# Designs tried in a protein design chat: VH-VL binders against q9lss7. Part 25

Target 1, 226 residues: q9lss7
Amino acid sequence: MGNTSDDDKILSYEDVVLRRSDLDILNGPIFLNDRVIEFYLSFLSTVHSSTTISLIPPSIAFWISNCPDTEYLKDFMKPLNLRDKDLLILPVNDNSNVEVAEGGLHWSLLVYYKEANTFVHHDSYMGVNRWSAKQLFKAVSPFVSNGDASYKECTDTPQQKNGYDCGVFLLATARVICEWFSSGGMKNRDELWFANVKETVPDLVNHLREEILALIKKLMSESVSK
Key: E = the ipSAE of ESMFold2; O = the ipSAE of OpenDDE; V2 = 0.75 times the mean of E and O plus 0.25 times the DockQ between their complexes.

## First folded at step 4 (VH-VL)

Design ma15 (framework fv_maftivimab; at its last look DockQ between E and O 0.35; V2 from the best seeds 0.00; counts 0 for: pae E 12.6 > 2)
Fold by ESMFold2, look of step 5:
Structure ma15 (fold): chain C 226 residues (1-226), chain A 122 residues (1-122), chain B 106 residues (1-106)
Amino acid sequence: as target 1 above (226 residues)
Amino acid sequence: EVQLVESGGGLVQPGGSLRLSCAASGFTFSSYWMNWVRQAPGKGLEWVSTISYSGGSTYYADSVKGRFTISRDNSKNTLYLQMNSLRAEDTAVYYCARESYGSGSLDAFDIWGQGTMVTVSS
Amino acid sequence: DIQMTQSPSSLSASVGDRVTITCRASQSISNYLNWYQQKPGKAPKLLIYAASSLQSGVPSRFSGSGSGTDFTLTISSLQPEDFATYYCQQSYSLPTFGQGTRLEIK
């Protein structure tokens, strides 16, 4: 609903175009939108430059979980080559979640780790997205395994204290998991990244909006110096 | 104490309707997926319907699709099953069941009510 | 639909016996298999979830194993209270139950 002068492009990063209104979102105590989330996931992909990590854009993940036509889904999924990935980061969003009416959208994170053949769901708001995460798991599982992957709900996931930071928790959790993977990954099949998430995410979410904003400003400055 | 208590069963003629209720207590009802499962006399268990924690998504067995409607009222901690166009084959004990929440056990039925009998006969 | 087939349909055994019941899925369901116990006139009771995980409060004489299509429930030393009907159920997709295995006193 903005106009042209209020919603000008401020940065193109990979396939993501950020607009002026996206900066206001980062500054305010309001929900992150899918553009900010996609931007930071793309940034994490650059920082953790491994060909075996895939951070799936929010719109793609939502579409995959809601595609009713299994033949069309197969054609869509083949080019993604997910069977060759060791770590998949999948944002989960569910607009049908009327219990979070004050916030509208709710964000959570589904992660596949190939060595454990396990999907793990992290939800910072009492597991509210668990149905949507299960739908996404069922849709993706055939394309990363023979349909034999395990699904785990991580009930120890750090919980948000306000009504609007679910996207920040998603990004913080994704970052900690990428760092865990890049540092060597699994130490114990039953522990995975769970301790790292529990120990690090609560403090990280206090600073992440400011950190993302500073990152955007840095990238804008580097772009104009050409 | 975690409990589920079904009610609303009874005798009904073919083509009739009944509404079943399931009262939940001892847990946060609005955080759980809920199910109806039925068992015809002397027979095995048959899943009937599932509803998401918010009521936004509903699912039905083919045998009841179009005739039964699952719903919930989270402010009253109550699950419902509206059964229309009842047939003799719908005669069964109807259980409400809670889906487990947690790693590896999502969709297992960890808490069951004691059931309510529905008899469809002339 | 994913069909679940249990074997045997009924079984007679004595207290102290080791008992096994099998369940086969019509397609791979990974480890999304649950086992329930049901006594006459009572609701089912969850015993095992995720193929091999014991539900809280279930005696350790019960164990489950398997993945993919073939699963087993084992009672290592049968007790008088274990005479019941046992059901497997897949939770990989929309739920389906096996037809049940009735365990009786010999």
Scores: ipSAE 0.006, ipTM 0.502, lowest interface PAE 12.6, mean pLDDT 85
Fold by OpenDDE, look of step 5:
Structure ma15 (fold): chain C 226 residues (1-226), chain A 122 residues (1-122), chain B 106 residues (1-106)
Amino acid sequence: as target 1 above (226 residues)
Amino acid sequence: EVQLVESGGGLVQPGGSLRLSCAASGFTFSSYWMNWVRQAPGKGLEWVSTISYSGGSTYYADSVKGRFTISRDNSKNTLYLQMNSLRAEDTAVYYCARESYGSGSLDAFDIWGQGTMVTVSS
Amino acid sequence: DIQMTQSPSSLSASVGDRVTITCRASQSISNYLNWYQQKPGKAPKLLIYAASSLQSGVPSRFSGSGSGTDFTLTISSLQPEDFATYYCQQSYSLPTFGQGTRLEIK
């Protein structure tokens, strides 16, 4: 029986409501949930305030991937104006049950880069989300390109050594890619951000939970002062 | 040399079971998605099943879903296909195939075994 | 599932001929199209991947083109060893193969 105290609202940030239990997730060897991932992606969106970068919330990405109605999807996608975006960050979850909101066990990252007209999948756990990523790719591709976008797995994606840091790897990778883009983007079409991810993500994941926790606490304190 | 070698094929009655094996050598087995593809006598190729690097994700053709199970043992460099409730239409040469990866490879089957024959007949 | 339709189902040609085989997908598959060659009693062999990329070790007389729904395999000058059955395969979704094209000697 989850202690009612664990569900207390602690912070409202953009469209995300964080709860006390989310802090516990960040402090423990527990995989990140949708809320924590959404929060940090929203934060990154604020930091990288370019109108050409879109970080898609986990819930939306999941819905897009599992939408059975093409017409409905078109209507839904229209206001997102994805064709005008240069960089898309898309969290991928392996949830196969559309009736269960948080049934997934693994997070990975799908990225679209318009200049290269390519989707890149980053999976920190032996590519287990490969087909889920492809499903999302197929659903999104018509709205970013004329259906000619390429898809590839990044084989040099840093790998997690445990069973619970997949969300951390997702967020770390997203951060690195956003920073890469903001610093000038593509210098070599074949290299993209791969070197940056390979070099930076392994160290970043070691302290990212703590960093996110500190950020949340800071934001909480600021909200009380207003 | 990169090689895949299938085994386990044979004659089985309808409703019976059979387990196929595919032994991999000459490459890092755990770094590749693996597939089973079958070919009925005188017919075309049909994809049967695929499995991810670690085995965490598996997919099946509708024709075999619920009856076949793909698995792998990376410590033994071996791919498996457990076939249950076999039907006459399952009669085919079964190939194991490595799925390519990397920039631009787009998941082609670049390495094939020589296949093992499965015959389902009363 | 994405359906792949090859044309023709069979054709006869002579050594030295230019041969073209087409493959159509039921929906757009971008460039996720592969071509295989299969000789009787042998396993398939990858020829072309990503619609137009030549697999290592495959002769340059083989080429692939196309994107979206329509694809073509071309043999510029047919050699005796090229008489075989050819298959297209999409890898955009769960893999599906065309029905095959049997290339016979005239």
Scores: ipSAE 0.000, ipTM 0.546, lowest interface PAE 11.1, mean pLDDT 91
Fold by ESMFold2-Fast, scan of step 4:
Structure ma15 (fold): chain C 226 residues (1-226), chain A 122 residues (1-122), chain B 106 residues (1-106)
Amino acid sequence: as target 1 above (226 residues)
Amino acid sequence: EVQLVESGGGLVQPGGSLRLSCAASGFTFSSYWMNWVRQAPGKGLEWVSTISYSGGSTYYADSVKGRFTISRDNSKNTLYLQMNSLRAEDTAVYYCARESYGSGSLDAFDIWGQGTMVTVSS
Amino acid sequence: DIQMTQSPSSLSASVGDRVTITCRASQSISNYLNWYQQKPGKAPKLLIYAASSLQSGVPSRFSGSGSGTDFTLTISSLQPEDFATYYCQQSYSLPTFGQGTRLEIK
């Protein structure tokens, strides 16, 4: 019976409402859900709010990728002014069932970098999501570079060793790429963020769940309870 | 050694059914998208069907939709193509093919079986 | 469906010749273009992926170029083992192949 459930609201952050069950997901060796991924991408968006980085929520990326009406998609995309962005971070999910939100078995990351006019896919499980990434690339490409962007798989991107950390690798890779962009590095088509991802992500994934849990608890303690 | 071996081809009457198998070895089958590609005698290559690594997503050429079903058994490292309501124009060598994954590899078919012949004849 | 058109449909060449085969897509396919070689009685073999990347184990005399709608496969110095049929294939959408280019001995 109980007085509280795993779905009790624990934190409202931007457009995300986290539930108690989301803490259990982060605490366990469990596949990350849409809410946790959206929360951390939203947090990164806040951290990098003064930059030309856009981090797209999972539900929006899913809708864009699966929109059957090209006219409606054009109307939706136009006001987002994605052409004003130099870096796009897009979560990819292998859910192909448009009637079931928050489905799928695997998370990966699609990144668009305007200076290189290239989409790069980072998949921590041997590129198994590349078809889903391609569909998202095709849907987004006309709105960022007149439809002439190239697509690339990052095949030496860090690889997961279990069946449940794909979302953690998505978030770790997104964070490293945002930091690379914000730090100014040398922005060159031949010197994308690949070395930074390869050097930093393997260590970061070992403690990212703990970092996100700590962040949520800190934000919960800072919220005014009502 | 990475290898794909097709079997199950043969002679069948129009309207009949046939099931093709493709046995994979030398790689982690469950991590790859798989395809069937056919070639009619003296003609070019025609893509038939694709299946995702998990079997959760399937795609078909318009010419075979509703008649053919692609499936896989990852525990047996085997890809299948169930062909129903066969027509004379389905006569072809059927190849199974693996989608590559490599830097810049954009859904290329990097490993092919030797093919199995399906003849639909009255 | 995206239509892939190859030219020429067939050509005759001599060992040592430079051979060029062209492939055109009915719409822009970015760099989602692959080239295959098929010898008589054999399965196709991947030569080039992502328009211009040479597959491991393929001789360097093979090269690919192009983006968008127009693509080219070049063999810089034809060898006896290169007489075969060549196919382009787009993977931007559901896969479609060109009709093939038959390369025959002169």
Scores: ipSAE 0.532, ipTM 0.811, lowest interface PAE 2.6, mean pLDDT 89
ESMFold2 (binder alone), look of step 5: mean pLDDT 93; pTM 0.953

Design ma16 (framework fv_maftivimab)
Fold by ESMFold2-Fast, scan of step 4:
Structure ma16 (fold): chain C 226 residues (1-226), chain A 122 residues (1-122), chain B 106 residues (1-106)
Amino acid sequence: as target 1 above (226 residues)
Amino acid sequence: EVQLVESGGGLVQPGGSLRLSCAASGFTFSSYWMNWVRQAPGKGLEWVSYISYSGGSTYYADSVKGRFTISRDNSKNTLYLQMNSLRAEDTAVYYCARESYGSGSLDAFDIWGQGTMVTVSS
Amino acid sequence: DIQMTQSPSSLSASVGDRVTITCRASQSISNYLNWYQQKPGKAPKLLIYAASSLQSGVPSRFSGSGSGTDFTLTISSLQPEDFATYYCQQSYSTPTFGQGTRLEIK
C-alpha cells in the first residue's frame, strides 16, 4: 500500500524525471545511466545560467551522432541555436545501435570552445570512445564552425581505475570546464582548461556521487516547498 | 623498426572465403586504430574497414558490409580480415595500415604493410 | 560518401620542374586531407597530413595547402625519385581517396 517501487518518480527537474532506482545507481559501484547524466548536466546549465554555455542531453547527442539524413539533421539542429554558444558540453556514449535505448558501456566527454574553434575529447578510459567522439564532432562541427573546427584528444586527461566510473568522470570534467569558462579571466589561455581538469577532477570523482545524491535530496525538499 | 607484414592472400574462386593477417612489430599495437585498404590492379586506393584499438568499434565500406569481418588479437599483435562470399571485384592488393594517433594528428595512415594479393577468379 | 576528385589524372614533367596536383572534395572537409605517394610495386607512403603538415622524414620540397573543398600538393623542384602516383584522402568522414595522379617522366 505504502510501498514505493524502484521506478517511482522522486524528482522532476527541468526536462528530467528521476526515479528511485537512479538513487541506487548513484549509491552503488554502478555505471551511470542516461537520466543521471542528463540530470547533472541540466543542473550545471542552471548553475551557469548563461546563453553562451550549452550542455547537450545524452539522448540529443546520440541522435545528432546517428542521424542518417543531412537535411533532417539540419532541421533538428536549427532550434538549438548552437552558433550563439561559446562553449558546448556533449556527452559521448559508445552505443551505436539506434534500436536500443540507453545502450552502450562507456561514457566520455566532447567539448567545443568557440574562441579556440576546437573540439576536445576527454576519455577516462583512453581511446575507448575516440571514434564515437569523432563521429559526434563531425556531425556537430558544420553547425558551430562551418566545418573548419579542429579536433583534439586530451591525452593526459584523468583516467578511471574501475569499470563503472566513466560517467562520473564525464560529469566531473564537465563541471570543471564550466567553472573554468564562468571564471571569465581564464578564457583565451594557451592550455585552455587542461591544467584545471588535471588538478581538480581526480579529487572530485572521489565524492561526486555523494554530492549528486545530496543535491537530489535538497531539490526534493525544495520541490515540496513550492 | 616499425613494421606491418600482411599474409594470407592467394587465388580463390567466387563465393569462397579467405582470411588475411597483419603482424605488427616495433610499436605498441594495442594503442592504435588499424585499417584495411585495398587496390585493384591498375586502379586507385579504396578503404575497406577499420577497428578501434580495443576492438570495440568496427566500420566497413558499403561494398564489403555483411561479407567481411575485421578483428584483432592484441596479445599476438595481429590484425585480421575475414573475407566471405568473395566476388571478382574484390580482386586487389590488400594493405593493412596504422592510423596515426595524437593531438596533432588528423587520422592519417602513417605506416603501411607491403600488401598481400587476393585474386578472385574461376 | 564524400567524393574526392584529383586533377590532372596524369602529368608529365622534367627533373627540376615545379609540379602542382589538385584535389577537390564534394563537400567541405575543413583541413582533414592527407596526401600519399605510391611508387610502382610499393605500398603508399604518407607525405602530408592535416592539409599542410609535412610528415617526419619527408623532403621539404613537398608542401600542401588548402582548406574546405580545394587542396593542392606542390613539389617545388622535382627529383628523379618523385616519379610516382599521388593520392589525396579525406579523414573528415568514412575515408575516401582521390583516383590518383600519375606523375611521369616527360
Scores: ipSAE 0.007, ipTM 0.496, lowest interface PAE 11.0, mean pLDDT 85

Design ma17 (framework fv_maftivimab)
Fold by ESMFold2-Fast, scan of step 4:
Structure ma17 (fold): chain C 226 residues (1-226), chain A 122 residues (1-122), chain B 106 residues (1-106)
Amino acid sequence: as target 1 above (226 residues)
Amino acid sequence: EVQLVESGGGLVQPGGSLRLSCAASGFTFSSYWMSWVRQAPGKGLEWVSAISYSGGSTYYADSVKGRFTISRDNSKNTLYLQMNSLRAEDTAVYYCARESYGSGSLDAFDIWGQGTMVTVSS
Amino acid sequence: DIQMTQSPSSLSASVGDRVTITCRASQSISNYLNWYQQKPGKAPKLLIYAASSLQSGVPSRFSGSGSGTDFTLTISSLQPEDFATYYCQQSYSTPTFGQGTRLEIK
């Protein structure tokens, strides 16, 4: 066991810098932090870079949701070019830096699909983030629609069975929705991605931590050799 | 049967404090968002505060921000409202209410307590 | 905040009448509109959610319609137990209620 710090930088990927402690988070039955969420969303962005999908980092989504001045928000939103996007992936959190007794931090997912002009909220624990999701929806809606977008809770979205996998469900659901959009073979657009999420996410969440951990270790080894 | 029972109301002078309690029974309390809604004598309903299932997220009406604190104890199936710096305009019947989720409902208050009266007067 | 305005503030009707109560939002709220009934000295009771969905256990004479900014609650054949105050409430944002419509015996 060496003299390494949990704060040591282990990987720089796009705009994300991962620390050694982030590997421990992925190895353990503990909540995913901002960096791990941002990392995997950034990876999905790279995979789907030729599409009109925008995946928003957690820090940016939080900032958008909490900006008190609508005019400042307009200046911040303009460079994001959200009206050019057909699918927006937005992480939602209710308390990102404070541990809470009965579940700690909670992550959920807000998705905007331009063709349906609808925001859909996916929350793996009883829709507990729905107030935070609606706040984010209200902040973002004027910049992707004319203020007439619909909002919908996906009340039968896959549910977590523990107090720590909410971030894993966020990432699994985001991945399935991106794959649905990029497939080009949307068989039933009236059903959106709901069937794909219900079919795929329950199995994916069982292995996603291991998959992300393996991805990070692979990227670490590649960065050392280059 | 599903039930919410409020207590802790009473007469208090301006600037004083009160703590309201709401005892839940007949459902899995820890699975629901809860709110406080008040009604001044002869007036309409006003939403006051909401709390997430775990207590990790809390929301307040602008009229009570900085003065009221909502909390819950899931082990005791109890919701609380700590009211500080009370004003005459806080005089109202205070209801605790459960926010529906699933079963087709969209953030509606599907279960209400009987209410507890808070009177702020000199 | 989203302002909710109900019309009329009060109305008188007879048993058997068709009664209509209107609610208007200051901005579009999609279908995130709930209706409640409150009798004197009692807590409110949920009647309609999502603008048009009837809550379990509520009589079929109650119905809701509308979307966006304009919403209506209809009682198709008024019964004695229906005399009460009715409130609309938006759930699109931080909850706000209309001022209430008092339904009284003619």
Scores: ipSAE 0.015, ipTM 0.593, lowest interface PAE 8.3, mean pLDDT 86

Design ma18 (framework fv_maftivimab)
Fold by ESMFold2-Fast, scan of step 4:
Structure ma18 (fold): chain C 226 residues (1-226), chain A 122 residues (1-122), chain B 106 residues (1-106)
Amino acid sequence: as target 1 above (226 residues)
Amino acid sequence: EVQLVESGGGLVQPGGSLRLSCAASGFTFSSYWMNWVRQAPGKGLEWVSTISYSGGYTYYADSVKGRFTISRDNSKNTLYLQMNSLRAEDTAVYYCARESYGSGSLDAFDIWGQGTMVTVSS
Amino acid sequence: DIQMTQSPSSLSASVGDRVTITCRASQSISNYLNWYQQKPGKAPKLLIYAASSLQSGVPSRFSGSGSGTDFTLTISSLQPEDFATYYCQQSYSTPTFGQGTRLEIK
């Protein structure tokens, strides 16, 4: 990337610093970047702060998945206290590695639910991130289970119809799952959150960019008016 | 009927090239990850290559990396394997295999073609 | 690569016998273990996926068990059509197969 005066800080929210270019990303038919994903996951974290839900930032998920030193990974994982959490939300991003010369950017969602001892992968583009999600599952599993956690794809997860909304589907699905967990009695014990995701996500993705953009502008206004 | 039919095998000299095809029918080809698996005469099964449903992601066994190219044409329901710089150890029956999408990403090969024989010999 | 080792390499049995074939992974692979049957001159056929799930159309006398590193394929009452070579395969990482177990008539 080059230097630009258009990439000024516009909002500091928790550990995330959003820049002006991030508004353009939300306002356009453009692939969501790490900062926008991290911002909204952080927002969901504050909404569900009284629960045992942990939403992992994209940079942390990437580091976990790609750490070559298992001892360093153990030291890194300790302060996250993942064994105290009943639900983990993990963003998955494909990486242009030497094995995937044509690879582009794609977002998907990996979720761990302690009660079921299961990781579930939600991919809005028919399993593109299957291998990346499996790598993240393998890296995280020792820190949340006794090595016996199951993994499955949500084969009926809502599908995108364009080349740029994968991050929007990640965020919409994460939000629905967090709401499902926090509601308790509304849980579908036979199929976890799958019915809720299938019912709610298709409509939510149509306005989530607009909703997040409005949220950012509201937070910007509140920080100035105080 | 769900079916995979391989073609393109034959006798080729070391250093030569060969292109295998796998024609799919009876299912929505564009929705499945596809694989090539080979078996040397009298030996076991060896995974060769994988391609995503869209063709955007490809993976190769170390033994064939840089020499083989997997590709697909979803409009023709056909999977391909371009084999370059062939060696005697590439001699095998090559199978086209579909990955079971419904298996929860456990990558089971649920449908196999009949195989096509590739012999690399002088 | 994850190494898959099958035992035994060959086995002789009679119709009606209970047959057990084992597969060992060089590292933990959770339940990412599949079993295939291959008859002479034919392509492999999927029998069991996810260590213990029976593939549609496969007779109930076939069953799979195990997790982590040790896995077992069992045929509860061997039939004539079951004489074949059996392969285990892990899908936890880059796919690797066991060397095969040839089941022969005694």
Scores: ipSAE 0.013, ipTM 0.554, lowest interface PAE 8.2, mean pLDDT 85

Design ma19 (framework fv_maftivimab)
Fold by ESMFold2-Fast, scan of step 4:
Structure ma19 (fold): chain C 226 residues (1-226), chain A 122 residues (1-122), chain B 106 residues (1-106)
Amino acid sequence: as target 1 above (226 residues)
Amino acid sequence: EVQLVESGGGLVQPGGSLRLSCAASGFTFSSYWMNWVRQAPGKGLEWVSTISYSGGRTYYADSVKGRFTISRDNSKNTLYLQMNSLRAEDTAVYYCARESYGSGSLDAFDIWGQGTMVTVSS
Amino acid sequence: DIQMTQSPSSLSASVGDRVTITCRASQSISNYLNWYQQKPGKAPKLLIYAASSLQSGVPSRFSGSGSGTDFTLTISSLQPEDFATYYCQQSYSTPTFGQGTRLEIK
């Protein structure tokens, strides 16, 4: 039915419950939280639901990266059916403390493309998450590539000019890569989606907060309809 | 030209302390992750510590954790290694090294200093 | 830590010879393997990164190959300046080096 926190809930979308404070985060020039990241990745998952793209929630990526027991990890990974996916989108956070959920200050993106058997890391803040991205790569690689996957840093990926937009760059880059895949694949085999990311992400990040806000308001209005 | 120059090495007694410096020139120091790598006389290379471009992330070899502290001053283009509770097995030439960061570079040490000798002996 | 084992620990060769040095990781490290050359009294110099990519300014007689656990460094035609100690290094996790291979004149 309801509880004391019901008044601050604004939208239930898939497995994400957004709160009024999340609108303030999107409206302000401040760091995106786990809920906003998860919401938009979940939305992209819905948009691309007929494809072989898997977008992993931040909490799941965090748990995979920090699972202390390889046997538990194997049991957890099996039902995700990652072997059936051609593109994996994985958010990276620099929080390594499993007792402090939703910690960390830096967001980046790790992408696995099965056809190239390659993981690519996109970090809009001078490669700060490079070690965290490698940790996640190591945890995921055995379940998609028999341990022979390549890893690449996209070091010329678009860079943020402020201290708070790393999450926006994560989401913009994820969206461009999903659209690239859904459009029938790469324009340049040697560069994968890199040209599309470099061309589109710098402009997209200027509008993405506003687009997500508008999307949330639209979904809120639709949630009242039967 | 790009160069790294170490200083601060010398003879120190077991249990003593020493601070190494590495002066960088010819590149934008604040844009690179930096490392300390050591080599004991007649032995191979051993990684000691890594620091991120801003100094916000530091990593250490198990053999030096709790005793050594890596730091940097980007305004002075200088990398430091504070070594405390020194042991005979810390005797080595200490190199500072720049971590490459390019597509496909995979964290190679592309520029090295000349090294500075640290001897821990009574 | 990931252990890196080089073979041989030393070898003797003549100018003009084809020389191969091997490096094995205790677990799969993908292509996170670098090769360095060190001459007596000098700092190491990067030769190969990402298992097979030649560093700028390094002579084309040097080449690297391999992935996963087994890697090789090849010098196609040995020159006098190539007599040195060679080290492999993994960057898949906290960096570890092989014990080195000393290349000596025959």
Scores: ipSAE 0.065, ipTM 0.649, lowest interface PAE 6.5, mean pLDDT 86

Design ma2 (framework fv_maftivimab)
Fold by ESMFold2-Fast, scan of step 4:
Structure ma2 (fold): chain C 226 residues (1-226), chain A 122 residues (1-122), chain B 106 residues (1-106)
Amino acid sequence: as target 1 above (226 residues)
Amino acid sequence: EVQLVESGGGLVQPGGSLRLSCAASGFTFSSYWMNWVRQAPGKGLEWVSTISYSGGSTYYADSVKGRFTISRDNSKNTLYLQMNSLRAEDTAVYYCARESYGEGSLDAFDIWGQGTMVTVSS
Amino acid sequence: DIQMTQSPSSLSASVGDRVTITCRASQSISNYLNWYQQKPGKAPKLLIYAASSLQSGVPSRFSGSGSGTDFTLTISSLQPEDFATYYCQQSYSTPTFGQGTRLEIK
């Protein structure tokens, strides 16, 4: 890209400031960056604001996962009031970056559901982020349960067919799970949201980039209109 | 076939240092969390140290913290344990162990090496 | 650290016997409990993971049960090759092992 307009602010939404280059990311067959993921999770948070769902920003999830001081982590976690939440949405990424590839991190999703006292990991590329997800699970678990939470991999979660849509699968899966929770559509508690994810995510990922791009453009127009 | 082979054990004087190695083969080493577990003669198993798949996170038993350093070289498929300020109570067989993953595995040590004996005596 | 206590410390049994070994955690660990078998001079071998899941290649006479703080390993019909020391281990937090149960021939 290289022109100065790539640094221009286009939209301020909650705690996220999107730039013109973020629109190019959504238009292209390239990895979603932290800003786009944070933006859409923040949007889902406002859509489900009347629920007990908490959606954690990528930077916060990464920091939680990499904090070695348990007392410092406890002080950080206390004001988040996670015990008041019934559903926790956590983006997962590697704690390292590939030297020769900018944005070489892989995105996946970790979800905590209080009624089942279970963390579930959804990874659209053969569970590549399992260790990162488990690290985050172990860091968060003491603040949402009494030391008895379970961890599961969703082995049947929809799989990406390309090298760049991991973030899109993260967002699509998060949206479906939030909608499942808000609708009260539990048919089988042992199955959680798995059937909804399998049925809806494969189709949703084909259009989610376009939907998010349209949403950003709508919010931009509303910002100038009041 | 999946294998872990430890080396570097031996006799060392109290206060001395020793470096253990664990050579991994038959699996994608860089995708797994790795552990050192020890066993004193005639006693039970004691976890010593854990390292994340990337090496970015390390954990130690209180008894070895500040004296032992776990590290890994993913390009060589090798796990290390640097042991400094060795004490008589560090005498044990040291095992290299891999943490399993996948649905329901919950960090079990699914593959173990044969162990290497470390003897700390005067 | 979470403390793991096994009972009994040693047990004598005959081939064909049903054997049970128990493990208790000092706090709830959900199903984050693994069982290992160790024969003299050899490395431990994983038998059961996640409290009740049988590791591939392990005979079906081995089973695990329990959740929270109380766990049991059962051998339904003891075979000669089963005489060994058995360890439980929690993976909920920093790993800790039970002290071991020595299973001896009667």
Scores: ipSAE 0.007, ipTM 0.496, lowest interface PAE 10.1, mean pLDDT 84

